VH-VL binders against Arf guanine nucleotide exchange factor SYT1 (SYT1). Designs and how they scored, part 27

Target 1, 216 residues: Arf guanine nucleotide exchange factor SYT1 (SYT1), of Saccharomyces cerevisiae (q06836r405to620)
Amino acid sequence: SRRSSSIVNALSSFVNLRSSSLSSSRQQHLQQQQQLQQKLDVSLEDLPPVPAPEFSDSCKDFLIKLAPYGKFIGIILTEKDDEFKKNCLNYLLTNCFEFKNDPLDIALRKLLMFLELPKETQQIDRLIMAFSFAYYKAQKSYSKKKGIECPWSNADQVYFIAFSLLMLHTDYFNPNNKSKMTKHDFVDLVHNDKYSGGNEIPMAVLTYFYENVTAK
Key: E = the ipSAE of ESMFold2; O = the ipSAE of ESMFold2 at other seeds; V2 = 0.75 times the mean of E and O plus 0.25 times the DockQ between their complexes.

## First folded at step 13 (VH-VL; framework fv_inotuzumab)

Design m4 (from k1 with heavy chain V107F; at its last look DockQ between E and O 0.48; V2 from the best seeds 0.00; counts 0 for: pae O 2.4 > 2)
Fold by ESMFold2 at other seeds, look of step 13:
Structure m4 (fold): chain C 216 residues (1-216), chain A 125 residues (1-125), chain B 112 residues (1-112)
Amino acid sequence: as target 1 above (216 residues)
Amino acid sequence: EVQLVQSGAEVKKPGASVKVSCKASGYTFKGYWIHWVRQAPGQGLEWIGGINPSGGSTKYRQKFQGRVTMTADTSTSTVYMELSSLRSEDTAVYYCARETRPTFGGFSPYGMDVWGQGTLVTVSS
Amino acid sequence: DVQVTQSPSSLSASVGDRVTITCRSSQSLLYDYGKTYLSWYLHKPGKAPQLLIYEVSNRFSGVPDRFSGSGSGTDFTLTISSLQPEDFATYYCMQSRQLPYTFGQGTKVEIK
């Protein structure tokens, strides 16, 4: 379909395709874990202990082991500054999400529809950085296939804009924040940036982003 | 003009606390981590910690953990650093500095581009 | 903690001299997505530190082109191609790859 599926559902489909010989009791266990993850009030602490990667695990092998954790996979893969888990996160975002025709704000929404945002700032940074590289690669590859110029200068630019959108969202919808970031403040934050190419984004586009993010 | 303006010099006795302010202007305050760096007499630069004004998240160097508290007031675009249980070796010039580019994580390859003028804190008997 | 060591601790030089300062990290500063987390600062007594170089070799806005940075991994160099009167100061490298941020001990560049 054109709508993005749940990360739990996408991983379940992947597991089902490669695990057609699974026993019925194992399938019932997987379905039960998926149902628990779909509940909005389920926390990561309520789930079984996260398995450690084994010596010979590929990224795909480990992601299959993480499938029962659903929306928490992003938190698990960013918990530590770990090269293997970073590679697994990149694999997930490249192979299980479809971003090629999405505006950045929509792609970010798709990401967060399926993956719970970590609370720790370093984990958020690792997640958004990985997202931004995957998004940029998808956009660049699509632009090449269509014979057009990629609208993004590099992945670092995507990261800065994605960071800015997420920061705006968390600021605007924080009930404890009585001094919300204004449209003027947001546009200036992004458009005055010379180091990541935020200044290359037209002000009208930034205004549009502000209105879309704050209209939730 | 982007600038950080710090509160004035302080003279304190051992065991007291000091609270230094750092007022930001000319840029979007919530987008940037603010770090604190000090220089004791005859010593080099020492990072103390940093704060993300957007969420109030803090990171402290271990030697200051338990004695330092950093806070932000987004309505006045001001960061505060409070250092308690002062000792003579805490005599230093204290600087606030802005992360060059906004990040979630509190560190980046871009260093710290805007610095406050410094606040001399003298701890003497 | 990542340790950062500068060499030399001090040097004497004249206006017009080429000056080279080295900085060595106890572990690689190359990290996340090809970025290297090293910066250089100039610090004069009574003034705030000033950013000179970010990410190894990029001059910060307004920094004269006589300042250049190079290196990779654990070994880095700041070069001042032709020393000017305003360049007599203490220079620091800083790693920001992991917390806590750590500075080198400084290199004082003095008038001969």
Scores: ipSAE 0.598, ipTM 0.774, lowest interface PAE 2.4, mean pLDDT 85
Fold by ESMFold2, look of step 13:
Structure m4 (fold): chain C 216 residues (1-216), chain A 125 residues (1-125), chain B 112 residues (1-112)
Amino acid sequence: as target 1 above (216 residues)
Amino acid sequence: EVQLVQSGAEVKKPGASVKVSCKASGYTFKGYWIHWVRQAPGQGLEWIGGINPSGGSTKYRQKFQGRVTMTADTSTSTVYMELSSLRSEDTAVYYCARETRPTFGGFSPYGMDVWGQGTLVTVSS
Amino acid sequence: DVQVTQSPSSLSASVGDRVTITCRSSQSLLYDYGKTYLSWYLHKPGKAPQLLIYEVSNRFSGVPDRFSGSGSGTDFTLTISSLQPEDFATYYCMQSRQLPYTFGQGTKVEIK
């Protein structure tokens, strides 16, 4: 779909900003290559070896090198607890995504439509942490410009809810899971949380999230 | 009332295995990682590993990799830890503990608030 | 793995004394959103460990105000302002920034 190519266009924009002399033919070829990767459902192992960052690389420089990897960029940037790669991920999420007008569940779907979710728990944590920071920053900035109160208390609250939605999805759609988390248990568990402010989210909103996440 | 109740003391010979149970009650079992921590005589607390009951994913300290297996039975709200190829050095009290915040497999700065009563495992010939 | 080291390994003190225990990690326990993944536990023989302090300085429910935690980054301190008879125990710090979770080796607080 047209929306599936959005991240490809954003990464092509990074290439254009750095290489203003890049020919139209090369830009067109890069876009076509990225579209084929989406259609063919390729794995990360099928692509050329991931380049290591060079001493002189800015976050933008390295992200341009990663553009051909498309949906795998999130997996690459979360491989380990690496400060430079974390900064690159923050840069990507802040500059290539637009979250200010999105409810959290929609923003999370947008993220995962364009970036492949890692399988390893610590990589998932790093991705959702970075997403939550970028989402909160966008919501806070937008609220300030509009002169309204930000609906979120802090990035930790966003992280807790986002991670809860992701894990609910994983639990609900795991074919080996016989005893799925019920709506009542999910809403009660999240709404009783005082550590990250889950208790500040109205139960009706949590019910809506459950229904949206568990829908096919 | 939130609690973790562990199985009773075990006496094993070297080379055998032991399986300790930890039954959770009073809270939503799938919402919390469960960890296993042991203390050998005269030693400190040693984290062995943990399990996410939702999906059954596990992480073990490298020292125990290959000898420990953790499983969860969501129908009975019970976590199991099995330690194989037992040695005298494995003589310890084994505790299960849950994450303080429902983390759903994420990491938490809030520690572990609920602990089982402990299970003494003695390995002797 | 993140390693955590406590100092001292043992100390001897009297009721009413102020004691200070230091915990150092091999890397920063601070994460992006400003949370620091360090907690403190009290452990007596024959009992389960008890959570005392979470996120560096927050007392867990029911923990007396003589217990306080401080620090940042890689260096942390547990302080007991006026030691009571029930406080003679072994104290542990633990990092939870990533799995595997790791405890310090412990600090045994004994009667003088």
Scores: ipSAE 0.570, ipTM 0.776, lowest interface PAE 2.3, mean pLDDT 85
ESMFold2 (binder alone), look of step 13: mean pLDDT 91; pTM 0.938

Design m5 (from k1 with heavy chain T100V; at its last look DockQ between E and O 0.86; V2 from the best seeds 0.00; counts 0 for: pae E 2.7 > 2)
Fold by ESMFold2, look of step 13:
Order: structure tokens, then C-alpha cells, then sequence
Structure m5 (fold): chain C 216 residues (1-216), chain A 125 residues (1-125), chain B 112 residues (1-112)
């Protein structure tokens, strides 16, 4: 996306928090190492053991320790139901991503450009819930500054729509799936929800989401 | 309008298997976790496991791991629970139930809103 | 596993009585963003369980006003303000904070 420059700036600032004192050659090698990890099809299991948080670590301190793990940071922070790691994930999403001027589908794409989606359902749930909280707060703050009504009722609503978008994407692009979710099925799924406010999302917005997600 | 309809009662011998069906209607089947809960005579409710029809992800209670298999057929909107190596203590009414809200992980503060009518499985020699 | 314990196991009451059932969890059921993962169910012989209360205190659609839930953390209460003839049943609390989902052992509410 053309809007990915703001995410790159935020992540560059975060990734380089302690590396601002690094030499140019060291920065080049660090960037090359991150790209090589991706090229070599490296999995998290192949990397050195993830450091444990120290008693005195702030979220920022621990995230700096996680910087070498790159795209796997989301998987690491959601591996277990861990309060400190949940706080670190919230810190990352709030301080290193810019969501305020994004439709939800674009914000979700930006997130997944930099973080690998976990494979385990509970880890995906923890990641997307944290994303949804951060996104809602950013949207609420942005709407207030612009003097407009926030389009979202709460973070649960954001979570449900984000879930629905990811479910649609994985369903539609799974080659083993013989019965693809139709636009009618997707709209019905979202509009039948009365507990997270899915029923409040306008039909035109859901049609937009379906078409954008399935066009890829 | 939303309903879950289960297959009829079964009588089995110890060591056999049983496969109970749960047909969903009135809603978009994919995305909603469907759970299986049983009640043995004189006992309370016991969660067995659950399945997400979207990708076929399953979670089983440890005591049933290795004996239970849950599958979903999205073309017929039907979930199946198969319990093998039956024992007399598996005699129970088996219910399927839908999560109130679709989720990735099958964990929700909203509980289970739609329940099937129950299927009595009797295991006796 | 999270254990959930109900009290009492049974009780006898008359139509019009106020009934209180407690549910205690071995771990806090508070989780992400202030949500507490406890629900209450009504179960009559020969029928499927019915959801009464979700997220501690929210009445499910169509549940009469006489049912209310309260509590936080590990301690929860279901209250029936004025027992009706159709309320004689077994009541269960369930935690959905983590898998496996676990139910309380049930509270049988019987007519005196």
C-alpha cells in the first residue's frame, strides 16, 4: 500500500531505539540479517531461545530485547496468556503503528506486513484483540480531534470485524476449500451479531470489505 | 430460526464407537465454534470439546484426547462428534451448542446460546 | 484447569422466594479489556440447557427481569428475585476464560 510509509517510520523508530548509536555498517548488517532470516524460511524454532523478561524490565526494555526476532514478535508476545507480554504487545501496537487515518482492512494489512500471523487459534485471538483495542483507541482519538463521531462503538466491535475479515480471507484463498464463503454468507455472519455490534455495520461497508478482501 | 438438530438415540456395547450429528440452520455456519457437552445420569454438565467449521480447528478436553474426533461438513452445515472405545461411564446425553459469537479461539465471555435437543448414548453390555 | 464450585448443591424454595446461588472459581475469570468470562445456565430434565446470563450480569435475550447476576474476579452470584413455577430447575455456572470450559456441579432448585 502507498500508506505503508507511516508504519515503516514507526517501526524504524522502534527497531532503532537503541540502534541510533549504531554505525552505518552495523545498521546495514542488521537489516541484511532480518531479510536473510526471511529468505532462509527461518521459523521461530530455529532462532535462539527467546530471552525471558527480567524482573525490572519495562515493556520497552523487553521489546528492545525482542527486536532481533523481527516478524515473530507477535507470536512471541501471544504464545501464552501472560499479563506482562500482553502489556508489551499493547505498547508495541500503540507506539509503533499509526492507525488513525486507516479503514480497518488497511490497518490490518499494515499490521500483518510487519508481524507474522500466529498459526494457533488462541494466539491469533490474542493478537487481534490487542490490535483491535489499539485501533479503536486510535480511531476514537482521531475522531475527537476532527470533531466527528467515531465510527466504532467499542473495541469488541472492531475485534469482531477484524476476525470476520481474516476469516473471510483465509476461507476464500484456501485452495482446499470447496465451498467458499459468499458475499451473502459474510454479510449474514456480521449482521447476525448483536453482542459485538456487527449488526450496526452498514451493508455498503460490508460489501466494500468483502470486495477488497477477495480481490487480492 | 437459529437451531441445532441432533441425530437420534444410540445404544452401544463397550468398545464400540458412536458418531452423533448436529445439523445447524438459520445462520452462517462458518465461524461459530460448536461445542459438545454431555451429562451422565445424576451428574452435571461436562465439556468434551469444540470445533470451528471455518478451518476445522478442534480443541478437546484432555480426558477425551485420543478417543474423540470432531469434524464439520460445511456443505451440509453439520458437525459430527465421534467417541470411540466406549465405556459404561460414557452413557450420557450429548449436546451440541453454538458459541454466542464467532471467535478465533473458541473462548468467549458470552457463552453458548443455541443448544441441540440432546442425544442419549447408552453403553451397556 | 479452572475449577468452578457452586453452592448450594440443592435447595428447597417456595414460589415467590428470593433465591441466591453462588459460584466460585479457582482462578480469576477477569481477562482482556475488563471482560469476565462467566455465564449461567438453566437446565430442566428432558430439555437442553438455556443461557440465562453472560459476562457475569448481562441477561440473555428473552430472560425475565427476575434473573440477575453479579460478582467479579472469582466470586459470582445468580439471584432469582421472585421464584416462579417454571424456575424449578438445575442451574449451572460456567467459566469460559480458558479451555477446557468448566461448569459448576449444578444447583438443584426444588419446590418445598
Amino acid sequence: as target 1 above (216 residues)
Amino acid sequence: EVQLVQSGAEVKKPGASVKVSCKASGYTFKGYWIHWVRQAPGQGLEWIGGINPSGGSTKYRQKFQGRVTMTADTSTSTVYMELSSLRSEDTAVYYCAREVRPTFGGVSPYGMDVWGQGTLVTVSS
Amino acid sequence: DVQVTQSPSSLSASVGDRVTITCRSSQSLLYDYGKTYLSWYLHKPGKAPQLLIYEVSNRFSGVPDRFSGSGSGTDFTLTISSLQPEDFATYYCMQSRQLPYTFGQGTKVEIK
Scores: ipSAE 0.538, ipTM 0.763, lowest interface PAE 2.7, mean pLDDT 85
Fold by ESMFold2 at other seeds, look of step 13:
Parts: sequence; structure tokens; C-alpha cells
Structure m5 (fold): chain C 216 residues (1-216), chain A 125 residues (1-125), chain B 112 residues (1-112)
Amino acid sequence: as target 1 above (216 residues)
Amino acid sequence: EVQLVQSGAEVKKPGASVKVSCKASGYTFKGYWIHWVRQAPGQGLEWIGGINPSGGSTKYRQKFQGRVTMTADTSTSTVYMELSSLRSEDTAVYYCAREVRPTFGGVSPYGMDVWGQGTLVTVSS
Amino acid sequence: DVQVTQSPSSLSASVGDRVTITCRSSQSLLYDYGKTYLSWYLHKPGKAPQLLIYEVSNRFSGVPDRFSGSGSGTDFTLTISSLQPEDFATYYCMQSRQLPYTFGQGTKVEIK
């Protein structure tokens, strides 16, 4: 399984991005703050105000400034429809996550183990759109290197399936929901889509996803 | 097979409220945003707002904020749009329309493919 | 909000004519994945609006091939290559790049 190794590499690459640009003492304080944040289950509102990007900041420079915010980085980078923050999010997802060998549901779980899902639907959209682009690029690049056909038609198809998986998960595990989405409902949702190519996804793959997402 | 069927025409007095229903069939209701669009006499199409039936998230055009409420009943696959404090300029045909593809944020490059038949709301003194 | 403006507001044409309607957005409608969030609708009196063209140039199911869309960024065009009697309608472009969705003011096409 590459999940643990890929997650460690993604975090290591992201953390190490800071080491060449920061003093050792500052790095240690940032690491300690991040660890406390995770341990205490702190909310974003409990943290210092998010720094604004400077005109000279690269994506890497700004991500270093955001490192203390840990799991909230996704929420911060999607707060508004902003090109610089979108580029920073793409940089993060491309350089700090490893998706090439993962089924989509596993890749989504990796994403959400490290980044908290925003509550606002437009922010969720921006996060999952960016994830889907990064995932598709990784899958396509890997497939090209291996001389095989990429299983995905495009990033929009990946987005739609990612949407469907997250919707299924939140619907299925919502304690207030009396009528859970069935496998038939999930398959219909996906197969009725001919605009993002959901109808092209094999039934066996959708069955796999449904069973994995609804398992505890 | 995919269709949206709206409730019938309504006549209201200024200051009243109206609640228009939009019943969906032939597809997985929870996955698709439903938008509301109106056309006043002699005017063009105007987007009012939309609802994601999965979770009930809503977005409203600013001019309707505070007067419009959209809800969804997943057990009946029905969306409701309630417009309060009616004025004469609210006289219009009100349409519900489905986003072509399910999304979190309610936007897509594909537009709105299935429209209800429209509901005339007349606000008259 | 993104504003969308159509031209002309109305026109008259004969059967067989080529008709062109333009749509201009106050900002680029290009978004992620290289897609442009512009669609066209046909609206006839007493009927619901009907989707004609999505993502600038793709005909919706059942739309005759005399309808075509083109453009990029902020400038878009709907073309009816050979106008038919059933094409009498008002045509709207709509941006779906962000909420609120906004429509052009409409172009009424009258057949002579």
C-alpha cells in the first residue's frame, strides 16, 4: 500500500519546502504549533489571523506562511475565487500529495486526512475541482510513462466522480437522514451524466466505490 | 422521462407570500441543484436563486435576499420557492430548472437542461 | 456580479437568412479545465426556455445543426445558418461561471 508512504512524502515535501527558506528555530516553533493544533482539535477561528499574500510571494512562499494552519490550508486557499490562491492550491496538491497509484476513493481519503473540507459549497467546489485536476494530471502522467491508456477521460470526469463519492459519504453517514442513498441511486446519479462522462464509468468500478465509501 | 412539474398559477395581493412547488422525476433528485428563474412581462430572464437538495444549501440573488426562501423535500423530490412581501413588480412567470450536472457549488459549464413548465404569479391590488 | 450584454435587442430576417447574435461578458467566462461557462437558450411565448448551446459551442440534444455557437473569453456568438419559420423566438445567453447566474437581455428574432 502506498497510502502511508505517499502521505508522508506529501507532508515531507511540503514541510521541507520551508526548511531552505526558514531559520531552524522558526521551523521548530512552526512544527510545534502545527502539532498542538492537530492534537487539540482546534478550529480555524482559534488561530492567528491568516496572513495576506504579498505581491512578491511565490506559491511556495505563501504556502510556507500558511504551514502553521495545517488542515485549514484548503479552507484558506478556497475562501475566495482568487487566481493566486488557486495557483497555490494547485502547487500544494501537485507537490505535497502522491496520487498516481491510487484509486480515486483512496486519493480523496488522503486529501481529507490532511485538509479539512470547507463547509461552504463554493469552497468545497474549488477544493475538489483543484484536487480533481491534480489527480487527473498524476494519473495521466503515470499512464503515459507506463505506455497505457489513462482510465480517466479528463479532469471534469474525475471531479464528477469525486463529487458523487463525497455526496454519497455525507448522505449515507448523516444521522438525520432517514432515506439513505442506495447503490442503485448512486449508479443512476453517475450513469445519467453524459456531459462529464459519468456514463462511461463501468458498473464494477461504481460498485467498488459504493461498497468502499459506505463501509465503516 | 426527466421532468420538472410546477404548481399552478397564483394570484396574490401586495404584501402576501407565494410558495411555488417544483416536483422532479426521472433522475436522482439529491445530486442536482435546482435554480429558479423568472420573467416579468416585457422583461428578460432573471435568475432568483438556487438550492442544492443534498443538504439544502441555497444561494439567492442579492435583490431577493431576505424575501426568498428555497427548501427541498427529498422524500417527495420537490423543491419549493417562497417569495414574501410581494410587490407588483414580482408579477412574472417563475420557472424551476435543473443544473445539467451535479456540483457542489451550483455552477457548471453546461447550463440548465430541464425546465419546469412555469408558474404565473400575478400580484394585483 | 458578472454582466452579460446581447446585441441586437431584436431583428427581422427572412427564411434562409444567416442570423448572428452576439453576447459580451463583463469578465472572462473561462474557468478551470479550460472550459468556458457560457450557454444559449431559446424562449418562445407560453413555453419554458430551452437549452440550445452549452459550453460555448456544443449543441444540446435534439438541437438542429443550423445552430452553432462560437467565441471565447468575453465575446460570444450564436449563429443560425439558415433561418427556419420555427426559429421565431427570443434568444438568451447566460453565464454560469459564478452565482448569481446572469442572462443577456434577450434578442427577439422575427421571421418576415
Scores: ipSAE 0.711, ipTM 0.848, lowest interface PAE 1.6, mean pLDDT 86
ESMFold2 (binder alone), look of step 13: mean pLDDT 90; pTM 0.931

Design m6 (from k1 with heavy chain R101S F104S, light chain Y33S; at its last look DockQ between E and O 0.64; V2 from the best seeds 0.00; counts 0 for: pae E 2.8 > 2)
Fold by ESMFold2 at other seeds, look of step 13:
Formats: C-alpha cells, structure tokens, sequence
Structure m6 (fold): chain C 216 residues (1-216), chain A 125 residues (1-125), chain B 112 residues (1-112)
C-alpha cells in the first residue's frame, strides 16, 4: 500500500514544480486527495470522464491531467493502440519507477502495487510490453554502468518471463482453481521455450521465481 | 506427443446449437491460448475466437459475438466451443489450434503449431 | 481489424518449379517487441493446417529448407525454391499482431 503513493508522489512532483508559485494548501489538498483515492476501493467509472489529450500536450502535461486517476492510469494509457498514450506510458514507467537493481518478480510487484491490471487481454499485453521494455532498459543501463553483463538477452525475453509470472500468480491465487500449477510444470513450461529465450534462464532461477510468486 | 483431439462430426438443423470439444494432451494445458478456426466449403480459413485456459478469458470475432461461447475444463484439459442459432452458412470444418509459444497476452508472432483434426459441422434443412 | 490479401489466388506449376506467393496487410505487422507478426500455413484437403513459417522468415521445426519467407512492414513473400510433389496444397498467410487473427484468402498451388 505504501508503494501506491510513489506514482502519486512522482506526479505530484510535476505539480509541485508547476505550482512553485501556488499556495501550500492546494498542494496539501492534492496530496491528500490522491492518497485517499489509493486507499478507497473505487472503480474507474466512479471518477470524472477521462480528459482527451490536447493538441500541444507533452507526455508530462497529459500525465499531470491523469494524476487524479491514480491506479487507473495504466488502464487509461492502454485502452487503445494509441501512439501518444503509449509514449506517455513509456515516460511514466521510465521516470516514475526504479527497476535497475530489482529482480523481475519484485519489479512486477512494484508495477502492480501502483497500477491496476487491466481486464481486457490486449490492454494487459500493452501494459506488460511497456513494462518489459522499461525494465530491460533500466537493467541494461545499470549493467553497463557497473561494467557487468546484463542478465537479460533482450526486452522480448523479459516480456515472456514477466507474462509467465503474471500467469502463474493469476493461476495460483484464483480461489476457483482446485488444481494449482506445480513448480515442475511452471519450470518446464518456461524453460522449454525456444522462441522468446525462456530456455536461456537457468532452472534454478525459475524455481526461485515460482517460490517467490507463490509465497504466502 | 503434443496433440489436440476433437469430437466427431455433427449434423444439425438451422436454429440449433452445436458444442465441439477439443482435448489437449502432452503439454501444460493452462500455459497456452487455444483458438478456433473454421473453413466453409470453397472458402478460406476464418478465425472465430480464442480462450486462455488459465483465467477463462475469451475473445471472439465480432460476427460471432452473442452466438459463440468458449469454455475450458482444466480438470480434463478440454476446451469447448458452442455455436448457437446455426445457419446453413455455418456448415464448415471447425479446428482448434494451440498458440506455438506459451504465456502470451493473446497475440503472438509465432503462429499456431498444433491443430486438432477438425470437426465437420453440417447445417441442413 | 487488420486485413491481409494474398496474390495470386491460384497457380499451376510443375515439380521443380520456383513459386512465389505474396501477402499484403492493411497495416504494419511490426510491434514494439521488435517482431513482425506474420505466419504462413500449408493446408491439404482432408488435413489440418500446418504451420510453415513464423515471424516472417523462420521455418517451423521439420519444414524443408526449400520454403523461405521474407518481407517487412506490410509486404511479405513465401517462396518454394523447387516444388516437390507433396507441396501441392493451399497456402495461407496470417497476421497475429492483434485480435481477431486474420488470414489471407489462400493461394492454391496445383499440379500442371
């Protein structure tokens, strides 16, 4: 829950920069309003209609307009296959999340603590694709700065593993599911993949991912 | 080894429903989307819809929306496609097909590698 | 929906001939993954479709090297370098960049 406010704080940083001449009471009200939205179990339909981008909006400008929508920003930015909204999502994930020193399962948890997962299949795909490129870029930059080899071959490999972890979590914690996916089945499923490089991930690493995702 | 086995041919009257089964074996059933594709006489291949067995999520081609239902039974590794309000133009061979790569968001660049043998559905007056 | 169109609709050829089939999509099939979502299938009477080429140019396991795919963006080609007796079939391209998946109308390759 405490991680839920980091997106709000990041967006509030943009507001604070713009509001350097604004009263402090407005800043306090915006922070409290945003944190209240994270604590309430509200739905997107309970909020005002989503504003359309203006002709001259930067990604920053539009994200500031989306700040009141909190956890729903991911759903809004993936509703359609829209280039501007995709650029805004990339901006958000690159600048408002820190992934450089995180294992993938932890990074995915951070994402989903702050952004609600869409229900529609192709929206989920757009969100996880954008996450995977942001994560890979962060890992690549960190590895280069440290003079070490990046543990990931490319962003598509990250996408495949991230989606595999999401599938595992959904399967394991579905209360209607009597027969949970086993560790052996998960590891074999991912490690036998020749197409996205799942076979390049050591089985021991996949075993740790299973244990971490299913821990409770 | 990896295979999809479909139920047998069906003959139906217009207005009836048909439910075709597709039993998977030799792989982790929950990991892969299953799609349904049909071919009417003298026509090409037509995608009908797909199902993710992990969550039961479905997507249907618009022309079938409201007439098609896809379900999955994970205990038997079987998907079902039910098509209602049958018309003569629904006469076709119906195939189930598996995504080549597991754990996709419902779209994949790797195609569909394993196909069922096909089920002929004949709708005649 | 993304539409895909094949050319020609049919052709007659002899064993040993080089054949070329084209596929054009209504929009780019390149996605942010860096991959292009185009595959080719072989379909014989009385049998299920068979995956031939995925991701434009990659032969599926067990597919002979006389089959090759090429192209980018919206324009794609399947080539059979030396036609064999078992290659007489109908060929389909398919886009999987978005749902609904869509197939070309098919290209029937017949013996002369």
Amino acid sequence: as target 1 above (216 residues)
Amino acid sequence: EVQLVQSGAEVKKPGASVKVSCKASGYTFKGYWIHWVRQAPGQGLEWIGGINPSGGSTKYRQKFQGRVTMTADTSTSTVYMELSSLRSEDTAVYYCARETSPTSGGVSPYGMDVWGQGTLVTVSS
Amino acid sequence: DVQVTQSPSSLSASVGDRVTITCRSSQSLLYDSGKTYLSWYLHKPGKAPQLLIYEVSNRFSGVPDRFSGSGSGTDFTLTISSLQPEDFATYYCMQSRQLPYTFGQGTKVEIK
Scores: ipSAE 0.630, ipTM 0.813, lowest interface PAE 1.9, mean pLDDT 86
Fold by ESMFold2, look of step 13:
Structure m6 (fold): chain C 216 residues (1-216), chain A 125 residues (1-125), chain B 112 residues (1-112)
Amino acid sequence: as target 1 above (216 residues)
Amino acid sequence: EVQLVQSGAEVKKPGASVKVSCKASGYTFKGYWIHWVRQAPGQGLEWIGGINPSGGSTKYRQKFQGRVTMTADTSTSTVYMELSSLRSEDTAVYYCARETSPTSGGVSPYGMDVWGQGTLVTVSS
Amino acid sequence: DVQVTQSPSSLSASVGDRVTITCRSSQSLLYDSGKTYLSWYLHKPGKAPQLLIYEVSNRFSGVPDRFSGSGSGTDFTLTISSLQPEDFATYYCMQSRQLPYTFGQGTKVEIK
C-alpha cells in the first residue's frame, strides 16, 4: 500500500495541475516548483532507458511507469506513430490537465510548463494534435453544459491556432531572432488562412492572444 | 499578389557551389515553410529540402545532406539554397515553393500553392 | 521515406478524351486529423509547377471542374473528364504526410 501511495505521489506533478481547490499562492508555488525542476540541466539521455509497455498495461499503468521522466513524457509518448502511446497521451491530457475553463493561450502555457516540446517535427505535430483534440473536447463539453455554442468549429481549427501561438512564442523569445513577428504579421498570418479555419477567429481575439503570448 | 521570384540562371564547373535566391512578397514571410524542388533534364520533380524562416529550422533529403544549406534573411524576405560540390547530374531547374498553409511542423495536407519561376543551373566542364 | 508510384509514365490522348492517372503510396497518407496528405500538380516545360488538387479531392482556386481527384489511404486517382488543348502537360502526385516530401515519377500526357 505504501508503495502504491508512493507511485500515486510520483504522478502528483501532473495530477496537481487539475486542482482548482488550491489557493492562488499555492498554485503559484507549485508552478514555480515545476518550472525550477524543468530549468534543471537534465537531459532525457541522462535518465534510465524508457520502459517498454507490458501487454497488460492500461494507459494509467504505463503513465505511472513514466512519471519519473517528468517533462519528457510528451517526447516519449510521441516518439513514433504508436496507437497505444497515442492513447496514453490522450489519457494524460484528458485526466491530468483541466482545460474546460481555460482560454487556448493559457491552456497551451500550462501544457508547456509541464511538458518539454519535442525537437523533431513529427513529434511536435503529434503532441499539439493530441493537445488540440483534448482541448476541443473539453471546450465543447463545457459549452454544452452552459447552454452556449462552442467557440471552436473543430479540433483542426484549435490545432492551427495552437501551432500559430507556439510559433509566435518561439519566434518572439528566440534571442537569435533579430526581426520578431509583429502583431500585424501574426494577425495576418492567422486571419488569412481559410484552409484550417484561422479566418474564422476574430481579429480582436488574435490581438489578445498576441499580447498574452508575447508578455511572458 | 503572393509571389516568389528567383535569381537568374547559373553556369558552374564541377566541384563549385551555387547559391540560388528566392524572394517572397505579398504575405507574412515568417509563417510559411519554403521548399526547394528540382527537375533534371528528362526527369521528374525531386524535393531537396525546406526551411522555416521563423526559426531557421531546416530539413534536407538525405541524398543532399552535407551538400545543401538553406538560409533565410527575414529583413529582405529572401530564402537561399546553396548546393556545393556540384556534379553534372546536378544540372536542373531549381524551384522554390511555399507551403499552402502555415505550420510549425513542416508538413500539411494542402501542398505547395506558390512556386518561383525556376532557376536553371548548368554544371559542365 | 514514403514511396509514391505513379501510373502510367506517359499516355497519348485526343482532345475530349477522359484521362485517368493513378498514384499509390507505400504507406497510408491518412493523418490523425482525418486529413489525407496527397496533392496533384501539373507542369509544362518552361513554367513553374501548378497546384491542381490538394487533400485528395479539393480543387485549388481557378482549377476547372474537369479536373477531379479521388482515393483514400494509399490509392489515388486524378481524372480529367474532357481533355483540353491546354491540358497537355506532365502531372505529378505528391505526398506531404511526412518529410521528405516525395513526388510520383510523373505522367506525361501527350497529344495523339
Scores: ipSAE 0.468, ipTM 0.749, lowest interface PAE 2.8, mean pLDDT 85
ESMFold2 (binder alone), look of step 13: mean pLDDT 92; pTM 0.946

